# Ledger of designs, part 14: VH-VL binders against b1a7s3r263to410

Target 1, 148 residues: b1a7s3r263to410
Amino acid sequence: VTIVYDTMHYSTQKMAHEIAEGIMAEGYDVEMFFLHEDERSEIVKSILDSKAIAIGAPTINDEPYPSIGDLMYYLKGLRFERTGIKRKAVTFGSMGGKGGTPASLGKDLGEYGFDVVDTCEVYYVPDEEENKACFKLGQKLVEEAKKI
Key: E = the ipSAE of ESMFold2; O = the ipSAE of OpenDDE; V2 = 0.75 times the mean of E and O plus 0.25 times the DockQ between their complexes.

## First folded at step 4 (VH-VL; framework fv_ponezumab)

Design b1 (at its last look DockQ between E and O 0.05; V2 from the best seeds 0.00; counts 0 for: pae O 9.7 > 2, off the site)
Fold by OpenDDE, look of step 4:
Structure b1 (fold): chain C 148 residues (1-148), chain A 117 residues (1-117), chain B 112 residues (1-112)
Amino acid sequence: as target 1 above (148 residues)
Amino acid sequence: QVQLVQSGAEVKKPGASVKVSCKASGYTFTDYYIHWVRQAPGQGLEWMGRINPSGGRTKYAPRLQDRVTMTRDTSTSTVYMELSSLRSEDTAVYYCARHYGSYFDYWGQGTTVTVSS
Amino acid sequence: DVVMTQSPLSLPVTLGQPASISCKSSQSLVYSDGNTYLNWFQQRPGQSPRRLIYKVSNRDSGVPDRFSGSGSGTDFTLKISRVEAEDVGVYYCMQGTHWPYTFGQGTRLEIK
């Protein structure tokens, strides 16, 4: 499973980590990438080798965090719908007001040939319950991935 | 325009449950939390909890934690608030409200719930 | 729970005169992100509450400029520079910094 995220105030990062923990709790390996630090080519390679992915970014100015844009554009061009594998996906992100990034990303991923199984979004720093929900989101992703 | 339209008035017996709906329109449903606030007759406002339509995650007021359940239907852009084990003290107008910025920029029209034996 | 204390609870005002409502919190409302999530709501008779002010001093769209919010930490104030007939109702302060969110008792503004 590949997890890709960017973060502005580390909230989405926290979500990513909780999702990872959920995935790992189910016995799956996770490769986590931070867009601010990792190469897109490596991220894409990991995604191509994965049956499931989690992509997360915060919302700013009522739009997904800009850094996620180039990755999504990259993924679009790869034509995953032609790979013969319908990969499972979840999207996540934090917001400081109006959200929408997870849904937006999910829509795009769906168009790219992914099966988006769920999305989650939190306001600012996720609380204990939201962290748990992220954990469960990871588990859900694995459960769906097992169906592939 | 943003609208939150709530279900009609309810009359319940003590011990029963009530489920109030809040249908959202005029915006992307999953982009905003929905809160529930109630107001007993002649009293102030009490925060009950909130739900994140994106994923359905909830946060409840501690006093209501065991009795309140909030859910959502994304296909109908509707949030539900169910309150069980109703008491006379639960008699109130129940409001749903959208969370934007610093909470509650839009409110439903309110749903009157009367609990009486 | 954070206790929000409003004063006065009843506020009779002459038309055209200013009004001031105080709201005090039992603890600081400054959140870790640096914002202070203190809001003011107006509830006219028979209507749903309406947000007037968010984050201490920001007016919502459509709110007349005669309404203003101020304060910091634990002390907050809503001011109406010139009270009009349509201002009759109950005003609530609300904190959204600490769980659970809590409201003040409400201040009933009436015309003398």
Scores: ipSAE 0.009, ipTM 0.583, lowest interface PAE 9.7, mean pLDDT 92
Fold by ESMFold2, look of step 4:
Structure b1 (fold): chain C 148 residues (1-148), chain A 117 residues (1-117), chain B 112 residues (1-112)
Amino acid sequence: as target 1 above (148 residues)
Amino acid sequence: QVQLVQSGAEVKKPGASVKVSCKASGYTFTDYYIHWVRQAPGQGLEWMGRINPSGGRTKYAPRLQDRVTMTRDTSTSTVYMELSSLRSEDTAVYYCARHYGSYFDYWGQGTTVTVSS
Amino acid sequence: DVVMTQSPLSLPVTLGQPASISCKSSQSLVYSDGNTYLNWFQQRPGQSPRRLIYKVSNRDSGVPDRFSGSGSGTDFTLKISRVEAEDVGVYYCMQGTHWPYTFGQGTRLEIK
């Protein structure tokens, strides 16, 4: 399973780690990528080799985070719908005002050929209940990926 | 409790190599990048590079890229930094640090490497 | 590489008096997300560095409110409103916006 997120945002990083914990609790490997520090080609290669992905970014000024947007544009061009495999996906993120980034990313991923099984969005920093929800999201992603 | 414990001090001759270990505990090892930062006596901090333990992917400071290698062992939750072709200016305290957001939240205790002439 | 320049490099201060440390970067530290990833670290004698301030002005947990950060773009300041004995050490600014990450030279704070 491939997790891609912005390492420079604490709330999104915390959510990504909780999702990873949920995946690993089910006995599955996680490849974790940080948009600020990792190469796009390596991220895409991991996504192509994965049955499931998790993509996270915060909402900024009611718009998707710009750096994740570059990745999403590239994924659109790769035509995943043509591979014959409908990979599972979740989206997640944090918000400081009007949210919507996880839902918007999920809609885009669906158009690119992914089966988006759920989303998770928190206000500022995830609380204890929200951390548990992210953990369960990782477990759910694995459950859905097993159906492939 | 998050903890990074480094290997002990080393004394080396110019031209030799040194390998410093950093053992992580109290968190999921593969979830966080580990960075290496060094500090020469009486001087400031220099970022050396980092490793992503989940796949072993590395990125090194351009000044050091020809001489530094970072690896990890997921079975022992340990990262390693090896610096080759040592010079006297490599005498420093070497720190590992855990990545958190845009900075480092937990640091190892430091490992003194002395390159004698 | 982004050059981070601190001033002063040595700062003797009387207990209870304010202290101010400047940090200037050779490039804007504003990232594409609109945030500025300028951090301040404290290193007490014989210890590892610890975080004081992240994203210009946010105090880390457990950092006293006498520490404050400010600035924008390329010019940043760390202020201590009333220096206490435990504040002795070296203070570093660090930028996390650009690869590779870089630190200032450090400012050594001493009690007069």
Scores: ipSAE 0.027, ipTM 0.617, lowest interface PAE 8.2, mean pLDDT 82
ESMFold2 (binder alone), look of step 4: mean pLDDT 91; pTM 0.878

Design b2 (at its last look DockQ between E and O 0.67; V2 from the best seeds 0.00; counts 0 for: pae E 10.5 > 2)
Fold by OpenDDE, look of step 4:
Structure b2 (fold): chain C 148 residues (1-148), chain A 117 residues (1-117), chain B 112 residues (1-112)
Amino acid sequence: as target 1 above (148 residues)
Amino acid sequence: QVQLVQSGAEVKKPGASVKVSCKASGYTFTDYYIHWVRQAPGQGLEWMGRINPSGGRTKYAERLQDRVTMTRDTSTSTVYMELSSLRSEDTAVYYCARHYGSYFDYWGQGTTVTVSS
Amino acid sequence: DVVMTQSPLSLPVTLGQPASISCKSSQSLVYSYGNTYLNWFQQRPGQSPRRLIYKVSNRDSGVPDRFSGSGSGTDFTLKISRVEAEDVGVYYCMQGTHWPYTFGQGTRLEIK
């Protein structure tokens, strides 16, 4: 499973960690990528080798964080819908106001050939319940991936 | 509590290799990058590179990319930094550091590597 | 590589007096939408570095409020409102915006 995220105030990062914990709790390996540091080519390679992915970014100005945009554009060009593999996906993100990034990313991933199974969005710093929700999101992703 | 415990001091000859370990505890090992930073005697800090423990992917400083290799063992929550073709200029204290947020929130105690003929 | 230039390199200070360290980068450290990965580290004699400030002005947990960071773009400052004996050591600025990550030369703070 590949997790890719960027973060503005570390909330989306926390979400990514909880998702990872959920996945690992199910006995699955996780590769986590931070867009600020990791090469897009490496991220894409990991995604290609994964049956499931989690992509997360915060919302800014009612849009997904810009750094996630170049990755999405990269994924779009790869035409995953033509690979014959229907990968599972979840999206997540934090918001300081109007959200929408998880939904937006999900829509795009769907168009790219992914099966978006669920999403998680939190307001500012995730609380305990929201962290649990992210954990469960990771578990759900694994459960769905097992069907492939 | 988060801890990074490094291996002991090393004395090496020029041309040899050294492998320093950094054992992490108190947190989910695979969730955080580990960086390596070194400091020559009486000098400043130099970033060497980082490793993603979850996949083992690395990013090295260009000056060291031909000589440095970072690896990890998830079963022991340990990151390794190997530096080959050692030179006297490689004499330094080597630190591992955890990346959270804006980098390096926790540091190892340092490992002294001395390269001398 | 981004060059980080600190000034002064040596900073003798009288106990109880304020101190100020400048850090200038050779290019802007702004990443996206104002996020600026400029950090300050303290290294006491014989110890590992310790992060004091992250993203220009945020204090790490346990860092006294007498430490403060400020700046933008290419100019940054670490201030100590009242220097204490435990503040003796070397202070480094670090940029984490551009590869490779780079540190300033360090500023040695000593008590007069």
Scores: ipSAE 0.021, ipTM 0.651, lowest interface PAE 5.7, mean pLDDT 91
Fold by ESMFold2, look of step 4:
Structure b2 (fold): chain C 148 residues (1-148), chain A 117 residues (1-117), chain B 112 residues (1-112)
Amino acid sequence: as target 1 above (148 residues)
Amino acid sequence: QVQLVQSGAEVKKPGASVKVSCKASGYTFTDYYIHWVRQAPGQGLEWMGRINPSGGRTKYAERLQDRVTMTRDTSTSTVYMELSSLRSEDTAVYYCARHYGSYFDYWGQGTTVTVSS
Amino acid sequence: DVVMTQSPLSLPVTLGQPASISCKSSQSLVYSYGNTYLNWFQQRPGQSPRRLIYKVSNRDSGVPDRFSGSGSGTDFTLKISRVEAEDVGVYYCMQGTHWPYTFGQGTRLEIK
């Protein structure tokens, strides 16, 4: 499983950590990428080799964070819907205002050929219930990926 | 509670290699990059490189790339930094540090490497 | 790489008096949508560095309120309002906006 998130936000990193814990609790490997410092080509290679992905970004001014937008544009160009394999996906993120980035990313991934099974969004910093929800999200992602 | 515990001090001759270990505990090892930073006597901090323990991907400072190798062992939650072809100018305290966001939130205690003839 | 330049490099100070350390970067440290990732670290004698200030002006947990950070763009300042004996050490600024992350040369604070 491939997790991609921005390294500039503690809340998003915390959520990625909890999702990864949920995936590993199910006995699966996780490959994590920090979008700010990792190469896009390496991220895409990992996604191509994965049955499931998790993509996270914060919401800024009710729009997706620009660095995630570049990745999403690249994924659109790869035409995943043509592969015949519908990879599973989840989206996650934090917000300081209106929110909605996880849902927007989910819609885009669906158009690109992914089966988006859930989303998770928190206000500022995840509380204990939100941490548990992220852990369960990782477990759910694996359970859905096993159906492939 | 996060800890990074490094291996002990080493004395080496010029031309030798050194391998410093950094054992992580108190968190999920594969979720965080580990960086290596060194400090020569009376000098500031110099970034050497980093490793992603998930998959083992590395990136090194350009001036060190031909001499430094970073590896990890996920079964022991340990990262290693090996510096070859040692010179007297490599005498320094070597630190591992955990990457969080845009900074390093936990540091190892440091490992003194002395290179002398 | 982004060059971080501190001044002064040596700062002898009398106990109870203020101290000020400047840090200048060779590029703007403002990241997309306005966040500025400048950090300050303290290294006490014989110890590893510890974080004092993140994102220019935010004190880390457990850092006394006599420490404060300010600045914008390329110019940043760490201030200690009343220097205590425990403040002796080397202070570094570090930028986390651009890869690779880079440090200033350090400012050694000593008691006169």
Scores: ipSAE 0.008, ipTM 0.518, lowest interface PAE 10.5, mean pLDDT 81
ESMFold2 (binder alone), look of step 4: mean pLDDT 90; pTM 0.842

Design b3 (at its last look DockQ between E and O 0.47; V2 from the best seeds 0.00; counts 0 for: pae E 9.1 > 2)
Fold by ESMFold2, look of step 4:
Structure b3 (fold): chain C 148 residues (1-148), chain A 117 residues (1-117), chain B 112 residues (1-112)
Amino acid sequence: as target 1 above (148 residues)
Amino acid sequence: QVQLVQSGAEVKKPGASVKVSCKASGYTFTDYYIHWVRQAPGQGLEWMGRINPSGGRTKYAERLQDRVTMTRDTSTSTVYMELSSLRSEDTAVYYCARHYGSYFDYWGQGTTVTVSS
Amino acid sequence: DVVMTQSPLSLPVTLGQPASISCKSSQSLVYSDGNTYLNWFQQRPGQSPRRLIYKVSNRDSGVPDRFSGSGSGTDFTLKISRVEAEDVGVYYCMQGTRWPYTFGQGTRLEIK
């Protein structure tokens, strides 16, 4: 399972960590990528080798997924619907304002050929209840990926 | 809980190599990047590079990339930093630090490396 | 690389008096998400650096409220309202907006 997130945000990294813990609790390995540091080609390679992905980014100025726009454009061009595998996906993120990035990313991923299982969005920093929700999101992603 | 424990002090001659270890505990080792930062005597902090333990991917400061190698061993939750072709200006305290968001939240105790004839 | 410039580099302060440290960056530290990733670290003598302030003005847990951070864009300030003996050490600003992350030169705070 491949997790791509923006580590610039401590809240988004906390969420990614909890999702990863949920995945690993089900006995699966996680490849984690920080969009700011890691090469786009390596991220895409990992996604191609995965049955499930989690993509996280914050909302900024009413623009969805501002820190991952280049990756999303690249994924659009790959036409994952042609691969014969409908990969599972979740989206997540934190917000300090209006929100909506996880839902917008999910819509785009669906159009790119992913089966978007769920989304998770928190205000500022996830509290303990929200951390548990992220953990369960990771478990749910694995559960759905097993159906492939 | 979270701890980064580094190997002991080293004394080296110019031209030699040094390999410093950083053992992580109290968290899932592969979930967090580990960075190396050094501090020459009486000087500020210099970022050297980082490693993603979840596959071993590295990125190094441009001025050091021909001399530095970072590796990890997931079975021991340990990161290694090796610096070759040592010069006297490499004398410093070397720190490993855990990446959390936009900062380094936990630091090792530091490893003093002295390069002298 | 983003250059972080601190002033003063040496700051002798009378116990109980305020202290102020300036940090300027060579480029804006506002990231594409609207956040400013400017951090402040404290390094006490013989110890590893410790985070004090993140994202300009947020105190880390356990940091006394006499520490405060402010600023925007390229100009930032760390203030200590009443310096205590335990505050002796070197203070660094650090930017986390652009790779590679870079530090200021440090400001050595000493009690007169």
Scores: ipSAE 0.007, ipTM 0.539, lowest interface PAE 9.1, mean pLDDT 81
Fold by OpenDDE, look of step 4:
Structure b3 (fold): chain C 148 residues (1-148), chain A 117 residues (1-117), chain B 112 residues (1-112)
Amino acid sequence: as target 1 above (148 residues)
Amino acid sequence: QVQLVQSGAEVKKPGASVKVSCKASGYTFTDYYIHWVRQAPGQGLEWMGRINPSGGRTKYAERLQDRVTMTRDTSTSTVYMELSSLRSEDTAVYYCARHYGSYFDYWGQGTTVTVSS
Amino acid sequence: DVVMTQSPLSLPVTLGQPASISCKSSQSLVYSDGNTYLNWFQQRPGQSPRRLIYKVSNRDSGVPDRFSGSGSGTDFTLKISRVEAEDVGVYYCMQGTRWPYTFGQGTRLEIK
């Protein structure tokens, strides 16, 4: 499973970690990428090798965090719908206002050939319940991935 | 508390290899990138590269990419940096550092590597 | 590579007086996400570097408020409002926006 995220105030990062914990709790390996730190080529390689992915970014100015844009554009060009594998996906992100990034990313991933199974969005800093929700999101992703 | 504990000092001959370890504790090992930075005697800091403990993917400085190898052992929460074909110019204190948000919030104590004939 | 140029390289300061260190980058340090990944590190004699400032102006936990960072684009400044004896050491600016990540030459702060 590949997790890709960016973060503005570390909330989305926390979410990513919780998702990872959920996945690992199910006995699956996780490869996590931080968009600022990792090259898109290696992220894409990991995605291609994965049956499931989690992509997360915060919302800024009512739009997905800018750094996620080039990755999404990269994924769009790869035409995953033509690979013969319908990978499972979840999206997540934090928001300080209107939000909408998880939904936006989910829509795009769907168009790219992914099966978006769920999303998670939190306001500002995730509380304990929201962290649990992210954990469960990871578990759900694995559950769905097992069907492939 | 977060700690990065590095292996002890090394003395090597030119052409040899050195492998420095960095054991992490006090946090989830796979959640944070580990960088390596070195400092020659009386000189500044030089970024060498980083490893993602989650998956083991690496990124190296171009100048060192042919000689440096970074690995990790998740079972021991340890990152390794191996530098081959050592030269006198590789004499330095080598640091591992954790990346959180905006880089290098915690550092190891440093490992002195001396390359001399 | 992004070249980081600090000035001065040597900074003798009288205790209680302010200090200022300049850091200039050869190109903009604004990342695509809108953040500027410019950091300041302090290295006391015989110690590992310690991050003081991240993203231009954010102080790390435990860093005294006498330290402040400012700047934008290619010009950055670290200021110490009142230098104390414990501030002796070398200060480095570091850019984390572009690979390879690069440091300034370092500024040695000493007490007069």
Scores: ipSAE 0.018, ipTM 0.678, lowest interface PAE 4.6, mean pLDDT 92
ESMFold2 (binder alone), look of step 4: mean pLDDT 90; pTM 0.820

Design b4 (at its last look DockQ between E and O 0.37; V2 from the best seeds 0.00; counts 0 for: pae E 10.7 > 2)
Fold by ESMFold2, look of step 4:
Structure b4 (fold): chain C 148 residues (1-148), chain A 117 residues (1-117), chain B 112 residues (1-112)
Amino acid sequence: as target 1 above (148 residues)
Amino acid sequence: QVQLVQSGAEVKKPGASVKVSCKASGYTFTDYYIHWVRQAPGQGLEWMGRINPSGGRTKYAPRLQDRVTMTRDTSTSTVYMELSSLRSEDTAVYYCARGYYGYFDYWGQGTTVTVSS
Amino acid sequence: DVVMTQSPLSLPVTLGQPASISCKSSQSLVYSDGNTYLNWFQQRPGQSPRRLIYKVSNRDSGVPDRFSGSGSGTDFTLKISRVEAEDVGVYYCMQGTHWPYTFGQGTRLEIK
């Protein structure tokens, strides 16, 4: 499973780690990518080799951060819907206002050929209950990916 | 608890190579970059580079890129930093640190490398 | 490489008094995403460095509220509102906006 998130935001990083823990608790490996620093070609290669992905970014001024937008544009151009495999996806993120980034990213991924299983958004920093929800999201992603 | 344990002190001659290890425990090894930072005696800190343990991807400071190599072994949760063509100015304490983009939350104890004729 | 200049390099302070450390960069540290990746580290005698402040003003977990960071662009400040004996050590600023990452030369804080 491939996890891509913006490393510049501590709340999103915490969510990504809990999702990864949930995946690994099911006995599967995780490949983590840090959106700002990792090469897009390596991220895409990992996604193509994966049946499941998790994409996370915070909501700033009710808009996704620019770096996640660049990745999403690249994924759009790859036309995953033409591969015949509808890979599973989850989206996640943190918010300081009205939010909506995970839902928006999920809608876009669906249009790009992914089956978006669920989304997870937290206010500011995840609390213990929200950490547990992220852990379960990782488990759910693996369970859905096994159906392919 | 998160812990980074480095290999022991090394004494090397100019022109040799040194390989320092950093063993991680208490967290999922592949979730965090490992950075290397060195500190010459009585001087400040110099960032050397970093490695993403999940895929082994690296990025090095341009000043050192022709002499530094970082690798990892996921089966032992260990990162290695190798510095070749050693010079006297490479005498320093070498630290590994866990983190992202300037977020270095856990540091190794340091490894002293001495380069002398 | 971005040059990070700290002042003073040596800072003797009286226990219980405030301390202030300046850090100036040779280039703006504002990144294209709007964040400023300036960090502060503390190195106590005989220990590894420890992060105090990230992104100018955010205290790391477990850092006392007497530490505060401020600044923008190229000019940054670390303040200790009331110095305690445990604060002795060397303080470094560091920028993560430009490759390669670079540190200031350090400020040695001592109790006089």
Scores: ipSAE 0.006, ipTM 0.552, lowest interface PAE 10.7, mean pLDDT 81
Fold by OpenDDE, look of step 4:
Structure b4 (fold): chain C 148 residues (1-148), chain A 117 residues (1-117), chain B 112 residues (1-112)
Amino acid sequence: as target 1 above (148 residues)
Amino acid sequence: QVQLVQSGAEVKKPGASVKVSCKASGYTFTDYYIHWVRQAPGQGLEWMGRINPSGGRTKYAPRLQDRVTMTRDTSTSTVYMELSSLRSEDTAVYYCARGYYGYFDYWGQGTTVTVSS
Amino acid sequence: DVVMTQSPLSLPVTLGQPASISCKSSQSLVYSDGNTYLNWFQQRPGQSPRRLIYKVSNRDSGVPDRFSGSGSGTDFTLKISRVEAEDVGVYYCMQGTHWPYTFGQGTRLEIK
């Protein structure tokens, strides 16, 4: 499973961590990428080798965090719908206002050929319940991935 | 507390290889990147590369790409940096450092590598 | 590679006086997320480098407020309002925006 995220105030990072923990609790390996540190090409390679993915970014100015844009554009061009595998996907992100990034990313991934199974969005810093929700999101992703 | 503990000093001949270890503790090992930076005697700092402990993917400085290999052992929270085909100019103190947003907030104590005939 | 140019390279300072170090990058250090990943490190004699400032102006915990960072784009400055004896060492700027990451030459701060 590949997790890709960016973060502004570490909230989305925390979410990514919890998602990863949920996935690992189910006995699956996780490769986590942080957009600032990792190249898009290596991220894409990991995604291609994965049956499931989690993509997360915070919302800023009512739009997904800018850094996620080039990755999404990259994924769009790869035509995953033609790979013969319908990968499972979840999206997540933090927000300081109206939010909408997880939904936006999910919509795009759906168009790219992914099966978006769920999303998670938190306001500012995730609380204990929200962290649990993220953990469960990871578990759900694995459950769905097992169907492939 | 966050700690990065490096292996001891090394003395090598030209052409040999050296492998330095960096053991991380006090945080979730896979949540942060480990960078390597070296410093020749009396010189400045040079970024060598980094490894993502989650998956083990690496990014190397172009000048060292053919000679440096970074690996990790998640079971021991240890990162390794191996430099091959050693030259005298590779004599330096080698540091591992924890990174995330293009900065290094914690550093190892450094490992002195001496390359001499 | 992004070239980081510090000035001066040697900085003798009288105790209690202010100090200023300039760092210039060969290209903008603004990342796609809008942040500028310019860092300042202090290396005291015989010690590992220590981060003082990240993202231009954010001071790390435990760093005295005597230290301040400023700048934008390609021009950055580290200031010490009142130099103390413990401030002796070499200071490096580093950009973490572009691969490969690169450091300035270092500025050696000494007490007159």
Scores: ipSAE 0.448, ipTM 0.851, lowest interface PAE 1.4, mean pLDDT 94
ESMFold2 (binder alone), look of step 4: mean pLDDT 93; pTM 0.932

